# Miniprotein binders against Enhancer of translation termination 1 (ETT1): the designs that were tried, part 27

Target 1, 377 residues: Enhancer of translation termination 1 (ETT1), of Yarrowia lipolytica (q6c872)
Amino acid sequence: MAKRPLGLNKANKSKKKKLDSAEKAEKAVAKEISPENDESAEPAPALTLDADEEDDMGQLESLYKNWTSSERDSPRILHGVVHECDSLLQKAKGEGLPARFHEIYAASLLDLAEFADKKKPVKKKKVKSDDVAPETSDMFVDAALERVETGLEQYPEDAGLLFVKSRALKQDIDEKMSAVSKEERKETAKKMISQLNKILEVFKLAQKHASTVTPAQLDVVEELIELSGALESVVKQSDISETTLVACEKFYNEILASEKDENTVKKAHRGVGTCKMIVADSLLDLLDDDDEDNDDTVELAKKNLKAAIEHFQKSETDEDGEFMVTLAETMIQYGNLFETESDDQKKWYGEAVKRLRQAQRLGVGKYDEMILELEDD
Below, E stands for the ipSAE of ESMFold2; O stands for the ipSAE of OpenDDE; V2 stands for 0.75 times the mean of E and O plus 0.25 times the DockQ between their complexes.

## First folded at step 10 (miniprotein)

Design v6 (from w8 with A42S L43I Q46H M53I; at its last look DockQ between E and O 0.65; V2 from the best seeds 0.62)
Fold by ESMFold2, look of step 10:
Structure v6 (fold): chain B 377 residues (1-377), chain A 120 residues (1-120)
Amino acid sequence: as target 1 above (377 residues)
Amino acid sequence: SKERIRELMKKLLKLLERIEQLAEKIEELAKEGDPETVRELSIKIHELEYALILLAFAILRLKRHGSPEEVEELEQLIERLEDLIQKLEELLEKGDPETVRELEREIYELLQEILELREK
């Protein structure tokens, strides 16, 4: 009865391809700027420092703030931060440096990994350089982990160091997966999946020692959810993604119950919504075509999609066109579960179209073909 | 076995409706109630909801591979979820803060047993 609903698979493929393309573009930019002829002729970006000259940590903080407040599209400020960290290490002989020093150093090394080339093919012969500075993204991540562990030896409960550790451990999984052969991918992915909840526990320990968590720090939790899905796609025989998904959603709800910062709360709402959307998608993928009663499972999926939309709506902003697309895709998936041409289906397709048009006006993408299909009658 | 499994999914949907009603009551309590008690109750409601979702996945997997022992274990876990929901419903009517910590341990144990069943 009536026209077949728009396919859920179509919307998910569009979202997945866009995410993968954005990540690759970021790495390509880092590759283009890392191999340079010589020193840049331009003045050093860290020309303005607010700290007094007798406070070496104040100068480091000011330099690092220049990086974190910048466009972050060039490693030049980071090279300055690392050079200053090297200088402070030499001056102090590694003794008496505060936890914040180790945090900045490790975070800067980790950020440099995004500008470095990926690990080169494994050689049969070892490189003969005994003490080499990091050259590839995996070497920068390893250096960041070594720095954070050095800091944690002296400051084992420091929240800042633990936050950086969680970021570095997550990135370490990406590096290991990038370096493995086709034959090793499945086995390696299985091992990495078992690490995901441990990374979340490091993050939760960091939050326990901190008085609060920032939206930027929560990026790690979102990345764990995305990584779990990517690893499960490689393995194809594991249910481990639901375990990580459960733990992440539970954690986001704990944040919603305890945190008061408006931006942190909005990001946690986006986190819960994302988890509920994935739950619904996973439930629908498990439908048995021969089963006599799929209606109960579809109803559970509908409840999860409705809840996801409600959480997403609590976190909407007029400035985030990428999120408008995510919300629109969720609304389309929800609309697909209603009877074809029903008032509810038309309502939710209409809500999706509003957001796709707004995202298109913000320059996020071109959605004319999808909009036409949603408005068909 | 197939009929028992179908009845379990129907029961989970009914339990979800009860959880949704509890969430609405918590929102009403937030207007006039003690903030710390409301916060703790909200956390427990969300934990029960996700225990329910994990059990739904377990049901769907057992349709293909369900042994009588696994179905019976699922039934017992769902009954424990229902008991915890009922305890939370009674807690909201009575308003006894001391019961909240006892629920925390029981919910934690339920989640661990659900995860253990999933690995089988």
Scores: ipSAE 0.636, ipTM 0.869, lowest interface PAE 1.3, mean pLDDT 78
Fold by OpenDDE base, look of step 10:
Structure v6 (fold): chain B 377 residues (1-377), chain A 120 residues (1-120)
Amino acid sequence: as target 1 above (377 residues)
Amino acid sequence: SKERIRELMKKLLKLLERIEQLAEKIEELAKEGDPETVRELSIKIHELEYALILLAFAILRLKRHGSPEEVEELEQLIERLEDLIQKLEELLEKGDPETVRELEREIYELLQEILELREK
């Protein structure tokens, strides 16, 4: 019996106390009417369990599809999905539920965590015993992890459950980093960096059992890269995230080698390009201004930035102004590693200026000063 | 020690150029070759690139704080990377599929050793 977070169970107990007072009165008029012998208790037909179970899962899939197809601006539909999951779990007595049930329930709990209040760092205030702690986002993530593990005990190779597990483990890092005190933040961040590789292993296992990787599943890998950079900024050690970054780069390259969907291929090229850009930045941040022997490190950074640009150009779209800015910034950074006023520097600044002017035309930012600076060099 | 570290970074750049040339050859093979073989070889190139970048960061860390023993451990890991690149070059020329599985294991072992060096 999985211990539900205390909040969901308390809403039902309050209604039962009011009804008991009214039933006492009407017991009086017991007496008279005669015992007519109506015989035929026809045995209730054995409801075939199979037909009601298919209809109950079909209803859950329909509710979850309504959530996933919505603007996702309100938890109202999610509360409906979780309520249906709870109803099914009670009907089934926790047994015989398909992998997809555990997946939908865990995913819906993760989506509910985004609407919940974040756990505040426990200041040593004596919490009086009687205050029911509000449902916090961490409690939904913990419940999602418990649900996905319960599913994986029955279905250890289910790709859907493994993908939800990877998402839940990522979100658990975000919760732990939000709940930690300022003093413990650096030490917690170091521990969380070691979990990033474990999330990627779970994701790779999911991919191995999946026929295809969806664009939404690739967003989890992008979020792992972002989280790696955020944790690294807290630790202030440029060398810790590199393992996760290059493991993500490898993963995206494995997708590029196998996937044919144009959107998935574009996302994978952006992913490789981002990893190579961050690798170049991390190499440049390791330069010592007083060391004359930086040339080989600069050349390695140049090679990574060039490869980043080539991958970004393969994923470039005429409608994505924000990505054009990212590509322009990468081209500027690559140009900065050439000799001042060189033909190569001017070429890459000129290519960056084209992208910045396109982004401005799309209504993304204002780069007039930066364009002038890059044209006057 | 500074001179040894400089020579290691120069060696990694030369190994990267060899990996880049292998990647170009695989892209050419992708036009005429077996798609499964091309995919497997492409994955191995990216694993070697991964090992190379991890070694580059390890060198840069050693430049700041490294012992002579850690420099010698990095020299051995870079020599193993060179041997793996050479095996992949020979594999592309000879087309022997049994060598791919052996190469896969050796690349995995190298990556684990590089990661263990990083945790010290």
Scores: ipSAE 0.589, ipTM 0.857, lowest interface PAE 0.9, mean pLDDT 80
ESMFold2 (binder alone), look of step 10: mean pLDDT 78; pTM 0.782

Design v7 (from w24 with A42S L43I Q46H M53I; at its last look DockQ between E and O 0.76; V2 from the best seeds 0.00; counts 0 for: pTM E .787 < .8)
Fold by ESMFold2, look of step 10:
Structure v7 (fold): chain B 377 residues (1-377), chain A 120 residues (1-120)
Amino acid sequence: as target 1 above (377 residues)
Amino acid sequence: SKERIRELMKKLLKLLERIEQLAEKIEELAKEGDPETVRELSIKIHELEYALILLAFAILRLKRHGSPEEVEELEQLIERLEDLIQKLEELLEKGDPETVRELEQEILELMREIWELREK
């Protein structure tokens, strides 16, 4: 069911213009295909019969592929995808649609949330979807979750729907956290931490049914790691986020043991490295300044940072300057844990400088002052 | 209690060294060994490392507010980690597939009990 969206800013106006242009193009094509106005057996009648039935899912897949292949900087393609989904939904009355339809529809609604305005602190009352079109990012996420659940009622083990569900559940946490007042943030964060492992389990179930995972799908796991750190920061304890971090690292290692796709393997290496780096940071944050046995805890943190560097190096490329900066920063953290001016500290600062110079040559940023500091002491 | 907790971190570092030695043995087996066996053993080594990391965080938390009972539970869990590491070391010498499956259950139970200790 397609309704004219209310409150969509420039995107709503652009969608209307885009749809009008596409409709005119279709009329022009039909006119060009009809070569003559002859009274005899004209191609136009046969063409009209063929034009009445297109591959609806094929058209939807094509529109969605245009979006996924793009830079994703504008919602215009997404508006076209959603319009086509609304048309197909109305035509079928929601019955008999394949799992892939629900997947594309929900994924597109989630992607649209990134372009929508955030909800204000005033709590919004639930309204029927038919009466209110999504206008804010949280409403798009809610619509995506509703679409996913509709699809899962008919296709309960569909991997594509489960992947989208995990992504939508993660986004739902972000929306809830952004909408609450500062007073409510700590209590809300405590509730959300308990949901992190459940989201990971939905993702793992999807991967089980698909028997594989793409680099793009792994973005959800990376986002869960980031979210766990953000929620921990709000509540000032890490009991639950530590178990989420370990569970994510375990999952990445399972991917490394079973997957062969080069890009998936590199992403999993970056995932393990990120987890190990966060473990090291968390260990160091728990140090007691007056505790004499800090050396053993620092040594454990050093081992995790060294392992993180090794994993990052297995995924490093000569073309990714932003990752070179990430690796350099990890090397600096590792170097900081050695004695001042030790040979080991100088070695790792030197390795970091190499990456910073390469990233600078690739145009990522300017690191001249940092490089001087690392080389001066 | 604080001195006992200090010694537990030293024990964990020793156990980590043994886990690292197991990982080196797995890498050598990967050059000539069965790929599926190497994969399963690598997963077990990572699971033991995960348990070790959880125990390290438990040690650091109990420094602040640990009761004698919780310290005793932590000591017992670390001893079970050591026992599991020893079983995996012996498994690499024997290559018994039935022991590998039983080890999975013991590791999962260990991680569950570590989690319960942290909830206290």
Scores: ipSAE 0.631, ipTM 0.855, lowest interface PAE 1.3, mean pLDDT 77
Fold by OpenDDE base, look of step 10:
Structure v7 (fold): chain B 377 residues (1-377), chain A 120 residues (1-120)
Amino acid sequence: as target 1 above (377 residues)
Amino acid sequence: SKERIRELMKKLLKLLERIEQLAEKIEELAKEGDPETVRELSIKIHELEYALILLAFAILRLKRHGSPEEVEELEQLIERLEDLIQKLEELLEKGDPETVRELEQEILELMREIWELREK
């Protein structure tokens, strides 16, 4: 019985109250209350365990569906899901629960971590032993990881559990990076970068056992790319993220080769485009301003930016103004690598201006100054 | 050493042009070819592109801090990439799907060795 950190704190409070009540019970007097015939209530028929288990899991699925279909603005429904999971776990005595139970429970713990206070770096001040440490986000992520591992011990090839494991491992990096001191931040970031590839391997294993990859599962890969860039910025080593980027790009291309769902294909094109853009940026950041031999590296960056633009154009939608800005920025960056006032530069600035004007019409940002600069060149 | 590193980057650009031409041929084959074979070949092209990008970053690192021994190791890895591209070109012409699986293992091994060179 893996006791949640939550369960341990309640158990300690209950022990203290039981000691004081034992002394007073001695004195109550022997009064002769008469023998009214309490008719022996017939033992309620043993309801077959199987019917109650199917109904209990059906109720849990319904509660979780209510959470996932909500705006997710309040943890109220989520606390209900987690409470039902705790109830089912107690009824089952921790045995015979399906893979889907462990998945819902772990996913709901990860979602609760987003509403919890982040762990602050422990300043060396003697916290007095008696303050019950508040429930922090790290404690929910740790409990989610323990729950997923318990599920995977019974169901090692369950795609749902493997996807939740990949999400939990990603969120554990965010927690570790939030809780670390400024002095240890760079060294912790280096260690966390080495975990990104392992998260992607867990995700690939999940994909292998899944029939289809959902758009929400692809968001975990996007978040791995973003996290890679964030960790790299802390380390100040432009070369560390490359294997994660390359492995993510590989993953997205494997989806593009197999998937037919239009939304999944659009997300995979965005993913490939983002990886190629970051590769181009990283190549350009590795230029030495004093080196006359940068032309070949610039040409390699151009090829990656061109491919990024082509993938982004395949994923472009008339309603996504934020993505139009990202595409415009990539087109500007590609244009900046051409000769000043060249026909190619003017073409790509002109294509960027079209997207920026469309984003403005959708209410995304104000780019009037940037549009003027790109039209006056 | 700087001149040797410069020639490696030029070699990678020429290899990328060969990979791009293979990608175009696969997109043409996708109209008339077996969809499974086209998918497998497309995955191999992307794996070669990935190996090439990892080598490009390795070159740029070596330009800043590299030993002559690491430059020689990198030259051998680029020659192996060229051999793998040539095998894939021959596979596209012959249309033999069994050899695509052997190529996978060689590409994954190359990517691993490029990564190990980076951790040094």
Scores: ipSAE 0.602, ipTM 0.857, lowest interface PAE 0.9, mean pLDDT 79
ESMFold2 (binder alone), look of step 10: mean pLDDT 76; pTM 0.750

## First folded at step 12 (miniprotein)

Design y1 (from v1 with H46Y; at its last look DockQ between E and O 0.79; V2 from the best seeds 0.62)
Fold by OpenDDE base, look of step 12:
Structure y1 (fold): chain B 377 residues (1-377), chain A 98 residues (1-98)
Amino acid sequence: as target 1 above (377 residues)
Amino acid sequence: SKERIRELMKKLLKLLERIEQLAEKIEELAKEGDPETVRELALKIYELEYRLILLAFKILRLKRHGSPEEVEELEQEIERLEDEIQKLEEELEQLSKE
């Protein structure tokens, strides 16, 4: 049984061969149906399209809520959401759908991309024409972008659509970077860097039209920072981290200045801390071993790492062993900038060892060798 | 030129120390102050901090390849930032007396 591609309505334009059959213009006799003046055409009851549309959207919201509230381990529920979106789209003939429909559909396509096979770099091998290329993650991301743009044409200021657009644009970069050849990777990365600013602009526009930013929306900004660092490592061009990183740090600080939700505040502190850490790393990468004037650059890196640690400590939780490792690594890096065997170095190594031992107790990694190195110094 | 660049970096570090002290004062003001005033001041501090960080990278880049004209532009930018920081210090000192 051919799996119908779900959501990818590639209308196979079957080339209908023009059969030339010149068959004759049979004179359809215009029967004069006499206009019987039957006045009693009761206005066909206005089909309350509203009630069926409300129920259809309520069902879609319920299905999507079931997905978002699940372990998200299987695309089964998500295929149900996308199937309902396809059904509603066909019923509505693509018209009159609310912004929320386009949001749910686009978001669900992005979530389906995570379960799909990644597109492999096309080596110029003649793919034989007859193998239906499997649905790849890039195809779901492209479909999500098309869906969110269709929604934004009707609802250009919808915050939900703008947030999904920012996520879709980020994921499109990941897909492009995964599909690119090694030879074209640096040039593709340079092109993708210009899209990071566009993603942040879309995100800021979403935020402007939103009443609140959710912790899940902040994950897109975190992923944007990580993607910025990854692209910079490929390009080796310092100008990139400066604009996108600083703009992300500014964004998180704007949240810290206004937001009162504890989880949002913790995420914003992690975000600022990560930005400060990357700034410190970028400063340390600019050190010149032949330059006696490195002390001021090291001091600036120390200030950023100290600030990173302070922000991370404000976001620290007793159950997040992975974050404890990140904090420990940042403390080690800060300790490394002090004099060997100094009281400050020993203090920061001692604080790192506490977090590493806590992470190990939570079942996150093994750091026994690194703990020994930090205690023997 | 190398000496001027070194002096720029030292000035930048001093301006960062002034911003850190302003940030601490705002965290104290946030306990009793008007939340909107505190927010506006915090956002100004963050903006000044970002401008200083970007300026640090420019200074470090100029250390490798800088022209005298580019060094003079950075000196003028540091002076502008110093004036903005001083104005913010005075604004906070006024708010602390009310």
Scores: ipSAE 0.528, ipTM 0.841, lowest interface PAE 1.1, mean pLDDT 80
Fold by ESMFold2, look of step 12:
Structure y1 (fold): chain B 377 residues (1-377), chain A 98 residues (1-98)
Amino acid sequence: as target 1 above (377 residues)
Amino acid sequence: SKERIRELMKKLLKLLERIEQLAEKIEELAKEGDPETVRELALKIYELEYRLILLAFKILRLKRHGSPEEVEELEQEIERLEDEIQKLEEELEQLSKE
């Protein structure tokens, strides 16, 4: 049955990942700023605050807004936020602080992990130094988890704290998976399934108490989908992705049933489409070459891919070239399930080509070779 | 057995087709119907679809290593799902006439 399918995923992903990796390496070197690496004392940037200076939480909120509104390519503002949080904690002397304080503090620690080094063994002989090991990414994540738990002891149903907890637990999985050897990877991933389930429970509780759904909260759902796929690729557990995908799809459909904000509805449609696309791939991975029932399984996969395309089309814009590539890839996957050179296969390859050309006109990638493969002749 | 498992997958596909038809009717009802009632119906349909998709994965895994007891459990779950879908179809039909 298996003719070689045409696809963009591996080739396009490889090219984009190479550029992104090189760009991130350059920015990481330029962004690495540590108090211990500072040649001279330089104070945090002076930023204007909208809040009254006698209102310490107002000052903290304004400083945090400066971070979230910035380019976020340097940790300098974050160091200022954390310093202010430490100051407020000292002033409180064991008295309670509001939930928002703990949320900002934990979120800032979590953002700092992005700028921190991971622990590295020294293999090359270099200039010896009396330097003590610097703070590492996993230590910032652990500190964020401690802070959010402290806040949740006082405010167990606070949506902001619960969303930060979901984010921190997800990052904790990433840190633990990156820290283990290849030999330990599978067993560690099995343990992370329990933590993945905890993240889903925490996220659902957070959304129950949220008055609105924010773009950052939708980003957590997308990250959960990616995490479940990554864990499945390591553990080869057939149901880990389905459980997570069903929970995420349910969340998006609850949004579609109640939300009226066009941007949120668009993102929910894209979320449902992504979940259905991955369900189809997972179903096809379970095909048995010796089984006459493959047609039914392929039919189920085709239903999910068609539904994914329909949801993607409801969220399509003429400005988002990266999404056009995603939609084209889904159309190619759908076309691959038809007989080679059939009218249906040619139709869906044609629809994909239209999107690839639109993306190329918007400056998103170069697809001339792929288009030629899809058009035949 | 293999034949019972094959029949389960065929039934599942038929139930999904009925869910698609229900979703189309709910979309039409949303134009003039009570928004809260439409929302509740839509969420019930999504829940049934999720259960069917998870069941499909169970059926596919069972084809490799299934016992008669496991097949019976899946047959009972399909029957429960069919009953719930039928009740929902009747509820929606009543609402469209009102």
Scores: ipSAE 0.613, ipTM 0.876, lowest interface PAE 1.4, mean pLDDT 77
ESMFold2 (binder alone), look of step 12: mean pLDDT 80; pTM 0.770

Design y2 (from v1 with L13M A42H; at its last look DockQ between E and O 0.63; V2 from the best seeds 0.63)
Fold by ESMFold2, look of step 12:
Structure y2 (fold): chain B 377 residues (1-377), chain A 98 residues (1-98)
Amino acid sequence: as target 1 above (377 residues)
Amino acid sequence: SKERIRELMKKLMKLLERIEQLAEKIEELAKEGDPETVRELHLKIHELEYRLILLAFKILRLKRHGSPEEVEELEQEIERLEDEIQKLEEELEQLSKE
């Protein structure tokens, strides 16, 4: 079997890393604004939903739309959204607000957590000045979970709240794993495994009550795949990642069977392809040199990679150069499983080269050396 | 024990071929069949494939520290998978008579 270099999508991940650096500098201004006015009591009557409250929610929806439509590179708009949420909450004393209010509030707190500092293991606070402690990302996630639960007490089957809950639970695992010492990591990770199942169940419940699932809402499923791998590396249990991959693939196939939205269907095809690609790689990692016959395992991996390519092809476009690289990488993995210099290997390397050239023309990266190696004897 | 585990993988691959044959029959049925029935059959095929993949991982991991009890459990799981494949084969044969 021949192997070729992989890992062509590193340029895409570097873009997110650069943005995180700039975002932290802008956050310093935001820390002086406190949304903590919940104990201020008003002698006014409780808020009642009517035409007046529709105008208030209209303002909130407009602010939130500005955030979701933006580049999301600074927390400025989010602070405005949270401030408006706090104002509405104080006016109503937290009662009589629609499910959408709780959804926006919780989602905004989760997004705001991305701009906050991480809680450090064991030692959480060094600052001792009067009553001030720095706000950390875990505090925003905790607040989002509390907001979602408050909303679900009144609207237990609201799909929007349930989608936000699934996001919040996933983000909570990240925070808890970041906060523990090296000695606590394995036991903490074991506790988080049961939470993986909860996230998927909450997401399925949200889907049951939704008329459709958006591509953005599917992001949590992709994040579950990544999270399961991270937890497996810590716990070193053999079936965590494989079980999660199969569950996520099952979910994507259920989406493909029921959804008609073009963008959701394309994202689900990409999801199935990703799951199958990872399954194939995991199968090949388990091969043993002492085994006289690995042919069956290699054959199973080949079947998964071919199916992954077929799913990816159903979702490719002429405009998405980054996805062309993903598909090319899968084709290289598939080609690596054929005999060196075979007609099949050359065929699939050729298909990968076609897509790498197109991606390069679209400005995604520089693949000249890789292309030469794939075309070499 | 390595030879016994290798035979389990061979049996699993034979079951995969039967699943692939079922998928081809479902595609033939899809041309004129009830869309909901075809959808349910596709989901059943996917369930068989998911179980097959998990069993493949169990077989591969068993080589390191497998006990006779673990091998017997795995054999029973493979027999249950075969029974479900047979049930689906009979279901598709019945539908083809219609």
Scores: ipSAE 0.728, ipTM 0.917, lowest interface PAE 0.9, mean pLDDT 79
Fold by OpenDDE base, look of step 12:
Structure y2 (fold): chain B 377 residues (1-377), chain A 98 residues (1-98)
Amino acid sequence: as target 1 above (377 residues)
Amino acid sequence: SKERIRELMKKLMKLLERIEQLAEKIEELAKEGDPETVRELHLKIHELEYRLILLAFKILRLKRHGSPEEVEELEQEIERLEDEIQKLEEELEQLSKE
């Protein structure tokens, strides 16, 4: 029986049976043993609680660094981190812990959720009371949210906690969307779309209190954009919260204007490119086959796809075969907006084919049929 | 109403062309200009571009379901954006002479 992390112990309110036993506290006569004043015991230097706390946090940081620097293929190291967090939490009695403790603990719970089984939509089978419900991903995300909120109560402006909160809120949407019934999925998706903006505001608050944004923190914004598109596909409303997409693009452009780290700049270019691509798609979805006035909309979609390609080319790496496919798809889509057999269409199809062939060489997918189709036109 | 919406879209496309030309001028200014001034100008261009994209979606939605009052509100929003773009063009023309 794996010891559940202390954070996952939802207090089963075990009915305290009122055991009424009024057992009389016998008056143990405190014998006044006169302590002889043996003056000579030099008070053992009070090992300052501070030194043990610094060593305990240093150990936790080392364990967490071992996780973050690993291939992250097994939860074994994470269980070690969470166990150390539970130990520190018990030792401190839940008080006096630094913001970084709550951050590491919440982040480690979110990472453990990825290894956990997703909660299946509960068909009304009477779960017998005695079946210990398996630890599901939603339980780790709930525990991470509770942990990060506990940290933010003490450290409301801590950037690390605010970043973890933004990640936890995103992952909570994924869990809710996975657990929802088919009948309630559309209505739940609508509610979740309204939460995306709140997650972005938490992220912006984190950024405001941070000295720098890391590439791993930017992944949360990328995942927000992807989640937006996924939720919209469920709602079948092209109401991209124009506010979320535009606010994400604005955020990435603010990074591009200020950041000098090459990896952060590449991530921000990818982010802007993705926003521009989604704008183009959404414009094309608004075309009406019966409207002669589509030319301006198509031209606006072309401008956004061109900008997407230019940003993607600035973020392109020779080792990212998956991203080469995304760039190729964007180039194909841009080529599709030109006249059939035009020099511009052939150029963009030719650039897409180069990336698809490169992705195939990296072991990412098979595009032989698509390559033939793009070369025969 | 359809003709007013078509004219709005044409105005919007012209404003986007003006923003593209401003972006090119800022990239030229970025070679010799103050980095903070260039940063502020880039952020302002992106802000105007976002507002125009949002306006394009509103215009396209109005083609399907728009009231005359909503079309007039969009006309006023385009005029405000045109005035902001004009001011930014004038500011860049001043910075290019210094």
Scores: ipSAE 0.543, ipTM 0.844, lowest interface PAE 1.0, mean pLDDT 80
ESMFold2 (binder alone), look of step 12: mean pLDDT 82; pTM 0.790

